# Miniprotein binders against q56419, part 10

Target 1, 326 residues: q56419
Amino acid sequence: MEGRTLEEVQEEVFKRHGVLVPKKELEDLAKALEEAGLLLTEKVEARLKEEEEKLKRERPMRLAGLSYPEGEREARAFLEAFRASYPGEGEEARVLLMPHLEPSRVPEVYGAALAALEKTPPPERIYLVGVAHRPLKEKAAALPVPFQTPFGPALPDLPALQALDALLPFELFNTPLAFREEHSLELPLFFLKGRFPEARVLPLLVARRSPELGEALKVVLRDFPGLLVLAVDLSHVGPRFGDTPLTRTLAEEARRRDLGFLERLAEGEPEAALAFLGANPTRIDGVEVVASLLPLLRERKGKVLAHRLDLEAPTLSAVGAGTLVL
Short names: E, the ipSAE of ESMFold2; O, the ipSAE of OpenDDE; V2, 0.75 times the mean of E and O plus 0.25 times the DockQ between their complexes.

## First folded at step 26 (miniprotein)

Design t33 (at its last look DockQ between E and O 0.74; V2 from the best seeds 0.00; counts 0 for: pae E 2.7 > 1.5)
Fold by OpenDDE base, look of step 26:
Parts: structure tokens; C-alpha cells; sequence
Structure t33 (fold): chain B 326 residues (1-326), chain A 86 residues (1-86)
């Protein structure tokens, strides 16, 4: 009935079925449908509220059995296989940039991250900064609850999270539903928890660049030292993202942008890295995260350990992934 | 922020209530917002199977496996769906 009068609907029914339905009956039906819709909406809202309340206690695994094994033994074997996919040695990381793309698409990139973690002393806490693929109420958010993993729960560092919240001009603990299925945290966390089972975690999401976040984190890190992890992907090119099918030229441009971005970060020049991207025509995923964390990335030199532009053949699209140590 | 989750939850409610036709439509709407949602894909496939739409279920499961190639859950569902089609 959207946009049609009751008379128009009556006429249509008459034309189609040869039955003249009284206006009153149509009105009653419309009202019943509206009431039914309202009831359904209320049920949905109640369900969402219930889910939010659950997320105040814990964040369950969502991608177990889809992206990684649910069982601990199998999960450990999975971890070892990914490490084995990268033939090189890692370096000690104070800052780790790693992907959040489906692990099976870029195993050696995750392997490089694991290699870096092998050379990294176990941190007391991990600042895990992912990309919000769902809308946030604020520029950034945190979920201060245990995240379930096959290796046991990743426990939040509540004191550090509270310290961070206190330094931000907005409520950090916002939009809990955005965390429910956010893979940019869950997938990296699998590898991080597997390597550092005792580390506390600060699960953070960035939706929009927040210089305030970087400044606040810089202060918090003084009192609460830890490993900073940027869980970000790189270029997104092809039809899925509004481009023509992947060509050699498009792939070369994506790689150029990805590597140019990572190399400038490796040189300790995050502003130059952002400037290099300009309008970000290849849609590097991690731009808002990097832009938020500039104070923590400046003057830190490091090394690019791995990069891959992974083709999704069914859509002729590709996504870039990289591992960078600082 | 609610819109993204609304259609998914609506679909689940409708499925629970046994209205599979409207559930399928709601899952489709959820997938318009999040095409890579593994749960929307999986539950849509299950809804198709319950409706006897085995070919549609297979298509959705194959799509799920494209996004999530490890997925033993999706593989099992796909195998069962293929067996049902034969």
C-alpha cells in the first residue's frame, strides 16, 4: 500500500480478482498489517536490547568454525600452519600492523605477523585497534568485556580502558552491537591470544579518524605499556568496490599504493604515508586508524615483512594485506 | 547502527515464528547491508532448505564458502544440501 490510496488498492483488487472489497475491510487489513509491523519492530528492539545486555558480559566467538577452528587443539595446529606459511624471520614489534582479512586468503601475511610475535617479548597488554565495518555512535569505541577465543577468553584491561575513556572527549564505551560480529578484532585476536595467552586486551574500533584517540593513547601507554596492534587491510579494488574488473594496471596501482603506504610508515613518517594516498583512490582500509594513531607512529622505524594483493576471482576484485613491524 | 542489525534480527524472529517466506526476505535485506555476513548467508540457506528450495540453498552456501573458504559448517551444510537434491 505504500504510496497508494485505499481506493487505488480497491480498484486494483477489483481489476485482478473481480471482487469489490469494502473500504472498511481494507482499512481494517491495513491497520492489522501496521499493528503486526509494529509488534515485530518491538520484538526486534527487545532482541537487540537483550543482545546488548549480553555483550556487557562477554563477546562470544562468532567466526569459530567459519574462519578458524573452534577446538583448542585444532586451533593450535591452525596457528602453526599459518606460521609455517611464512618462510622468513620476524622482528621485535612495539607496533604491529597486520591484516584482518579472511586468514585463508593471505596466510603468509598472518604468518609474518606470527613471526614478528615470536621475536616480541610477551606484553602485559595488547592495544588492538580494528576498523569498524559497522556504524559507531562515536569516532571510536571499546568493548570492555572478555572476548572468547579457542585459547580461552581474552580478558580486558579495565584500568587501562578506564584511563583511556577518561582522556577522551566522548564516551568510549559505545555501540556494543558493533563488536558482536566485527571480524577486524576477532580474527587478529585469534593469533594474538594464541601467541600471548596471558596478555590483557584493549579491543578498540575506529570508524572515523580521531586525533584525540592517538593523543589519549600516547598518555595511557606511559602508565600502561603494551603492544599496539593495528588490524587493518589495505587496498580494495575491483567491481565489489566500484571499479572495473582487476587489470594489470589496476593491480599495479593497488600494490604501489599499499607498498608506498607501508614503506612510509616503516620510515616513521605516518603523515607522509597519508599524504601519499591523497584521496585514497584504491580505498586503503586502514587510513582512519593510522590517522587516529599518528602520535604513536611518528619517528618509529620498522620493516615491512609481507604484502599480498589477493584476488577474489568470482568478483574479479582484490584486497591488499600487509604486515609491518615498528 | 540499528538498521544493520534490524533486518537480521527480524529475519531470525520470523524464522522462529515459522514465517519462512518473510524470513527469507528479511535475510536478503540483511545481506544487502552486509553481503559478507556469514550468519545471514548460513541462516538464509537453512531457510531455503526448510522451504524445499535446495538449489537456492546450494547457491547461498557456495557464496558463503567463497567468502569463508575454511568453513567446515558451510561445507557440511552444502554436502547435505547436495545429497538432498539428488
Amino acid sequence: as target 1 above (326 residues)
Amino acid sequence: SRDEFFWYELAEILREEGDLERAIEAFRKALELDPESPFALLYLAEAYLREGKTDEAIRVLEELLRWYPYSPRAERALEEAREERE
Scores: ipSAE 0.475, ipTM 0.805, lowest interface PAE 1.1, mean pLDDT 90
Fold by ESMFold2, look of step 26:
Structure t33 (fold): chain B 326 residues (1-326), chain A 86 residues (1-86)
Amino acid sequence: as target 1 above (326 residues)
Amino acid sequence: SRDEFFWYELAEILREEGDLERAIEAFRKALELDPESPFALLYLAEAYLREGKTDEAIRVLEELLRWYPYSPRAERALEEAREERE
């Protein structure tokens, strides 16, 4: 009935079925449908409010049994299988860039992250910076609650989170619902918590670049040292992302953009990495996080450990994933 | 039009109320906005099964396994759907 008058509906019914429905009956039906739509909207809003209140207490596992095992024993075996998928050696990370793409689709990229963690002394806390896939009320957000994992709860570092909030020109704890289905935190956290079971976490999301976040984090990291993790994916190309179907040329360009971006980050040149992407034609989703965290990335040299462009045959699309240590 | 959150939550309410036809439409809309949603895929398949549309449910579960190659929940649901077809 959208965009149609009652008279047009009446005429359509008559043409289709040979029955002329009185205008009064159509008016009553339209009113009832509008009322039912309003009631359903109110029910959705009430449910979302209830979910938001629950998220102020804890963030449950959402992908257990789908992306990783729910049981601890199976989860540890799963973790070790991913490490085995990467035959190389890691390097100690002060900053780790790792993906948030479905782990079983890029196993050696996650394995490379595990190899880096093997070389990294257990931190007291992890600054886990993901990419918001749902709108935030501000440029960035945190959720200061335990995140459940098969390895036990990842406890928030409340003093560090409070210090960060106090330094920002906006309230950091601003959009709990955005965390409910946010895989860019949950998937990397599985690997991080499995390797560093005692570390507390600062679960952070970036929606839009925030230079103030990077400056504030630089200050907070002095008082609350820890591992900084950029949980980001790289190029997004193909029809799922608004392009023509994936061609060999587009895939090669995506790979070139991914590796060029990572290489410049590895040279300690994050501004050059961003400039290399220009208008970001392959939609590397790490750019907003990198642009936010420039003060923490400048002059920090390191190494690209792994990269894969994950091909999605059903959608004729691809997503890049990489592992970088700094 | 509301975002993917809205369509998913609407679909769940409709499913709980037994309005399977509208639940299926809402899950499909959520999947147009986020084709990787594992719960939208699982619950869409469940809704198809409750309507006796076993072939449609199997296709949806096979799609779920393409996105989530490790998924014991999807594998069990697919096995159950195939047994019901037999």
Scores: ipSAE 0.468, ipTM 0.810, lowest interface PAE 2.7, mean pLDDT 89
ESMFold2 (binder alone), look of step 26: mean pLDDT 78; pTM 0.733

## First folded at step 27 (miniprotein)

Design t34 (at its last look DockQ between E and O 0.52; V2 from the best seeds 0.00; counts 0 for: pae E 1.7 > 1.5, SAP 74.731 > 70)
Fold by ESMFold2, look of step 27:
Structure t34 (fold): chain B 326 residues (1-326), chain A 86 residues (1-86)
Amino acid sequence: as target 1 above (326 residues)
Amino acid sequence: SRDEFFWYELAEILREEGDLERAIRAFRIALLLDPESPFALLELAEAYLREGKYDEAIRVLEELLRWYPYSPRAERALEEAREERE
């Protein structure tokens, strides 16, 4: 989940771009940066420490004006346009699986999530479980602060978060910087806060599967009932993800894997859903979240409302997104 | 070791200090590590605009809009860059 170092990029750039970026120019750049490297590293570390302290108090919008409107009135209209992109009806959810992919790429998939929320009684709180895209110090993490949205702050459910932390064998509040750019929480939260403005939130990230998290959440949900949201994407296929160029055969396989996974979840069979994927050859990113939350998914039946495998033309790659209610 | 988050933060520091040449280089390194970063794309384009490098800014903003079709900031910056190039 962590990015590559300059040394790793230098080697890849020479391998991929040796003709396009002359070796001397790249060497001169690397030398200049290395000569100043200790001072620059100290400046960056100091800045990151400052940012970490700010994140212990609130989490600002990072994608306003990029993925969704900053102003509340425009944001409300944006939500309604997404709902209109899905012509179907939703179903009530105790558990909602929805994407975190850029909303404009899969508008009907987010629209299906909104349709489900229309049928769902307003919860007191939302357990929002995303996928960590930066390293965590532990298998999972939370950030117990307000998350800013165009609809006002999404307030943390501190009692539920503290109860969860008390049940885990590790510190839940462990990596504030991992939340700063984390779109797997921010993008779904926009839709959730827009529809449930009074709900408090438990903003959770999973880096690696944690059976302990699922067992603890089952206990916490008994005393702190709410809506469980799995904010995950599905297949990732193509050259950006280490495959050959996207072919019709690879795309068909990705769709089959996505739908087979979702359908087995919809039958209340999360272990079968994971087994169906085997070694996860199309890199469905929901696997670590589902594997963590097994106790909350078993025997809970529901319905797949939407799915799309969306083409990334610039990279000749594709990402799957779906909406599932349980 | 230095990853894409390091280079992005360094680029922001350099931009704030007025060292625009090195900020642009650092943003470009961050983009080599994460080509779809909306933050690095937008900041790089804005840095090019400040230097009057409108063709470069336009190319970066068009790339940003391919990844993020809804971006009022990118649209305004693109319009500005095209107007200034004229």
Scores: ipSAE 0.572, ipTM 0.845, lowest interface PAE 1.7, mean pLDDT 87
Fold by OpenDDE base, look of step 27:
Structure t34 (fold): chain B 326 residues (1-326), chain A 86 residues (1-86)
Amino acid sequence: as target 1 above (326 residues)
Amino acid sequence: SRDEFFWYELAEILREEGDLERAIRAFRIALLLDPESPFALLELAEAYLREGKYDEAIRVLEELLRWYPYSPRAERALEEAREERE
């Protein structure tokens, strides 16, 4: 296991669950599984290779029946219910910032996104930029294949993806396995495909800030105009993320950071938004995405439509979600 | 990138081969790496069900529903687990 050391796993478990798993137990389990044979490891590698090959054709739904309905009729009713959860009217969006948190946790925030989409003319293509929750070989990646949804496949815009790849100093089409289960693309895509069934999609992931990506996209958007969507969450606070249990003070700080970030983006000042966060003590998820897309966010004024800090009662933690149009 | 999926895929292979004991251990490791994995949670619960460990299955499914409150798949599995425990 050349990747994550047992120590890194232990640290991650501790950060996420507040439980220190003895290294010995992890070692014993790993050893037992390793001893079960070189043959099993080879079989796993072969399976992963097969999965990579499948991802060259399509990205199947992974969260259907878990986060959203699998059937089209039920999916449409689901979409309407989420729209109904937001009582306001939307605004036309050229850039949409929306969450990728489990939809049922923040329905009105997704509802606000749908409200914005109702006021947005159908785009030819959607640049969907999510957060890589898994390591990428490069700072950013794309998967140039159809993404399955209950509303049919979201088809890739291959010409635009190729144009983007040509302008980047690294191979854009990398780490296909990182897309297999990435919810930061799948969840927003459900809502986007439901509203714009004919739009092509550029599914992009950002692992680390890439100024090159924003500059390249700025050029590509001239020849390939479309809707830019940032699928990002906001603050992550509480024991799951290394803090004390949620208090009024901690929640107020999280909200302050979230709203301060979104408001500065709404004013067309993305650098000020990043500067406002500083060391990002409340762990706003979308920082690397925003940092990568600065050229596309500058001088664009917009409006914050919704925000919620959602409590995870079992962990006494909270996650921020917001919807912003530019 | 392969390392992140290694334990889950290993667990799936072990399950397919009928080695539920080792599959359960592998899924548990996968969940240590990704505690919110709905796939690992669901598969682990199913493995517990097959082993007659209904209480463990119920616990895992309740955890799944905590993270994914909509989950019709998890609800059906939980109902089945409760029925089998009785």
Scores: ipSAE 0.684, ipTM 0.880, lowest interface PAE 0.8, mean pLDDT 91
ESMFold2 (binder alone), look of step 27: mean pLDDT 82; pTM 0.782

Design t35 (at its last look DockQ between E and O 0.37; V2 from the best seeds 0.00; counts 0 for: pae E 1.9 > 1.5)
Fold by ESMFold2, look of step 27:
Structure t35 (fold): chain B 326 residues (1-326), chain A 86 residues (1-86)
Amino acid sequence: as target 1 above (326 residues)
Amino acid sequence: SRDPFFWYELAEILYEEGDLERAITAFRIALRLDPESPLALLELAEAYLREGKYDEAIRVLEELLRWYPYSPRAERALEEAREERE
């Protein structure tokens, strides 16, 4: 990118040689520095094109050894430890809301999700809907390739994905690079694949609310039944997120908004849940996903199994996570 | 330019080419734009280790473990950094 200014270069040359460099030589040096920066930019662009092509075949694990174990035996023990972190009993899920926050920070919230899956008959497929953390070319996207996990590849449900793409007013397979490091899919998938090793997956991301996605998914789910998973986090509060310092009052507000949102979803009232948040002053992460999926959430009653507002120590900030079964 | 993933990729290229000073700068830019990237934190620490900046590597790895308490890769790198410093 941009190097030093011509004045900075001129000053350095003067200090080194004690004489001003002729204008043409300084201009040539500046052009060479700009060309070197352009070359590095071209190298990045070439690598990104290469990575995009690789993602058309498979999506490798990116967080093995960081968020969960790479080896299958250790990964199963890890999964069991999470279930043990939640002493409660789950309920059968047709729709599951679960977090994508780092699992070790909210172990009982993931444990509650596992408890729900324990009560859920193995689905033929899982509609896994995460939150895009990298810009998408459209409101939503999918990546129709195997996602690697310690439990083996999570295979895509290609017929269901193709049916979904055909019903949308935009190309669904639009931003492969957005999936390469997307933890909102990878982290929940670890738990889902570990519990349902034979289920196929529809890995979906939402960047901006899309009513069209919800309507299309309602049609696709009728013909391709499966488990719908909303992989979303809740409130984001504190200085890291642009707030005043985290206080008891701000934390209480965040918790109240998280639970009020979840409870209204549990009552089958997703529009009321969104209205309750208004301008979303605690930045609940899941609003764009919920707003997209209204047709699938209406009149589905259920239960909030777990919630935690997790403190991020030195940033004096917090992130909420919850588990909801519908 | 304000895309954290662009800076991360540039940092990896520079790291592979042995330009550790510029790689460290690029990793830090990426992390300023997206501070919760465990891969970027780990690779920044590895760049510090190769540069012999063990105190900086330790600080980055300790930050990584605060965000990602389960991370055997970070724990192994931290052990290495502490051993080399001592």
Scores: ipSAE 0.516, ipTM 0.833, lowest interface PAE 1.9, mean pLDDT 87
Fold by OpenDDE base, look of step 27:
Structure t35 (fold): chain B 326 residues (1-326), chain A 86 residues (1-86)
Amino acid sequence: as target 1 above (326 residues)
Amino acid sequence: SRDPFFWYELAEILYEEGDLERAITAFRIALRLDPESPLALLELAEAYLREGKYDEAIRVLEELLRWYPYSPRAERALEEAREERE
């Protein structure tokens, strides 16, 4: 870094794009806004309440026309192009680990997921477990409403969701606002709905490891069989995530962590996968999800179909993505 | 609040009320808390555009369109920002 601090590098990166300001400056601005705006706070709270009420009916698309096409015809062409980006054949999946990163960044990884889905008999239901990038009131949550997609609504499996709720020591149906803009569900769901239009969905988010969730799901899956999908990314390294700019050494470490994690999962050793990461210095996104689903991942052997560490050049940062079938 | 959604909604309200300076600040806070919000990026760019900050708008929109190429709204905003800068 030629004598520059990490903070200085981050500041430079943020300034270059005109999007972000230094943390301290933002904190000062936030404080100023909070002090000026009791009336504004009330308006925000009223708006949030209104949005929460809307989410009792459906979850609209938020990334249509940004991450994927809004129209069905164009969306189908999008799916085919992504499938074509992966030259291999898939394998039947009972458990699918796939990314939730912006699809255009890792097309072949999503292509590998589609290849696996081609070899998978249409499930009656899909347990879609994403990562909560916003705070949840509980360790995990579900939103029991239709999720809009270009292929029509993904309908919730209410009986299975109710069964799951009944087995958890906390209210499963919490923090609906956390789902409104959560891409970890929306992006994978696009591909899943496109491949399995008739499957019902259980949209689940994990904020913190919940062993209770895995145990409950193991029971629920007996009565309500389906495809389990872990929508998780892998390493997050670089200035956006508190590291120095991406170097060969940092990239090699990220790849080592990603592949070591996936390979141990492929061998049916999820505890070994978690232990391998330790303190998770490269910030693998899916750790809390995997830790929650241990009972469902044990002794399942599978195959890593794809992996990529994708560079975000403007921020000199990178995110890992992978596709694993079990 | 540490909830990016709170700041996003605040930014939108301020934007709707025509308080572009505070809207921009609120969007930046939202993006700091959640740097992967394409909607916040788009609306921030539009706020820059309305405030006459064309260079800032262009930078944000070019970055947005690199990863989100399917946004006619972003493309229109970028075209407008380029035209107004000239």
Scores: ipSAE 0.547, ipTM 0.824, lowest interface PAE 1.0, mean pLDDT 89
ESMFold2 (binder alone), look of step 27: mean pLDDT 81; pTM 0.768

## First folded at step 28 (miniprotein)

Design t36 (at its last look DockQ between E and O 0.50; V2 from the best seeds 0.00; counts 0 for: pTM O .699 < .8, SAP 75.319 > 70)
Fold by OpenDDE base, look of step 28:
Structure t36 (fold): chain B 326 residues (1-326), chain A 86 residues (1-86)
Amino acid sequence: as target 1 above (326 residues)
Amino acid sequence: SRDEFFWYELAEILREEGDLERAIRAFRIALLLDPESPFALLELAEAYLREGKTDEAIRVLEELLRWYPWSPRARRALEEAREERE
């Protein structure tokens, strides 16, 4: 809010979350800032700084007991139930595209990811590339600390992270607060850690397309081989995202965009996938990630294992999710 | 921008200081900035309970539990809210 107009804030919220905040709420926001005063603001900043310092040591679970079970036994049962929700068999993955949507909304899509992981030899490391739903200082970021899971901590691959940082024109280790509650990493990591408990992880976030990231990763993968995971959602349509309530026509368009995107990726044509979306009118979440990873996706053929457009009934909105193996 | 984190932390601080009115307002703003945050919903509901707005708390918790039916914290909060309403 520092020096920004209410309209700029509204636009930013819309761009980030697809939510149009009513003007009244923005006015209330402005009033709340005024009422907070300098002293309270300083206290908030001090707390945030403390949280940043904690994130230098570890990233605790934020969604345990909410999106997935906190206890290991219950977490394993959770994995098995999700796997059971997908009736098919998976394929070996060198690249896995999977959702980061709330697991309970699209269980069979996560089940398909688990099916693929069953056919995948245990990797030494996992490059987990999520979507930054919060602003980053740079186009991409990493958090080089253990991520807590019910299956124990997912440990960072520091040598590989350092190699990646050295090849990027910007500081990779930026904006630690963006990782604190980022579900695009935490949710897929639950499944990945459950399947591959010994794998090291490179937790990466993309805010904006970074061709440099893809080129750098291509080099790093030669010396530090591993599984590449794109944790991305697909279309976001309905009132929550600035559209009219979901209709059959809108849902069909969302599915068409989602499947068209995934199929072109499965054919090894990521540029064609991006071109197919154009202005991305259904707001496919993973476009910036795919655009960043083009060198790693080119000429890789694969298979779409699952897709779902899930209705959020309270908002009459829907989010697309898919699982793709390359 | 630290806006999402700012408002969430502000809400927590205000709650800790006993300023429930401003805490609830800050939680609502945090929820608007991150509408899928289960913590924002839970904290908002708990703030409502502390303010004596039991019906609002129940509504928020029921919505939360539709998507997070296994949340022990949310379930406990809902049970407490229902007991307070009775």
Scores: ipSAE 0.324, ipTM 0.644, lowest interface PAE 1.5, mean pLDDT 87
Fold by ESMFold2, look of step 28:
Structure t36 (fold): chain B 326 residues (1-326), chain A 86 residues (1-86)
Amino acid sequence: as target 1 above (326 residues)
Amino acid sequence: SRDEFFWYELAEILREEGDLERAIRAFRIALLLDPESPFALLELAEAYLREGKTDEAIRVLEELLRWYPWSPRARRALEEAREERE
């Protein structure tokens, strides 16, 4: 702010928007725990258990009125506006990579996904693979329940989910609470359900790369054909993510890595895409999903339809989003 | 250690019991762990308003709108908070 040094500005950004928890905030955490007492802790644990049990029946909309309209008529108009944000034509997708970033921040990237869906025959089911933002008990998880949307419930493909569970060396239905606020499924699902209202869904999360998941999905897809969707974001750069202040050089590097990653995926070379990133210095979000799904991505050629590196004004940081059809 | 879910649920319980001061602290802790949580931002703003801390509520709602710029819920909440300040 006026009169401040660069160090003082950086420190304030970390306190409000960075990944590190400042000393004062740790002290507040300790005080809140001491003041909560044992009884309040027991109440919290009971509420979390109760929420977990509710999620075994259905997954409610969490972002209606925040990220997308709650009413069906408004939701249909919203889809039309997003499609209009992308002036190009799509291509048929067997595999679609699309973001899970807040849709209004990257409208043409979601519009490109809609353009691809226009060219894609309606599938019987959608394998929707997001990124777990909360810990899972295993490398991956699913939630075999209806996900509510403004277009009605997205019904689970229970036979396909059961077949997948049977092929994995761990229980697939392992962490219901991790799905409660998981936007990497909810935001893409709005667009997918809006375009394919009759498709069933396999809502999947990856926490850590799981070669077992990719091998199992390859088998399941033979018997239960459908659209594979990788709902992932790309680079994460800037102070929110532990970098120095966002510079033009860092932004250009992030864009270059995003596009290089997507282009190598489009060439059917997912191992080369991962190798291109090296230590992943711009923190591309999609790497764990791509590394899990290698058997489904190899030799599948396609096209990058859209990309944006979007500035997060509150954090002086940026997040990349893209649309890829294979 | 406690995660964001713990602090958010603690805050809700405290709010339901009428302990707004502690609820505010717990929502703030939840936001340290997940700064873009729209649920914690909305609830924190409401708790501030009930405490008469209208300027703090407005700042929180302005941050909510920066994260969710399309949101009619965020805009409505901010408009109501600004009217309450007057």
Scores: ipSAE 0.639, ipTM 0.872, lowest interface PAE 1.4, mean pLDDT 87
ESMFold2 (binder alone), look of step 28: mean pLDDT 80; pTM 0.747

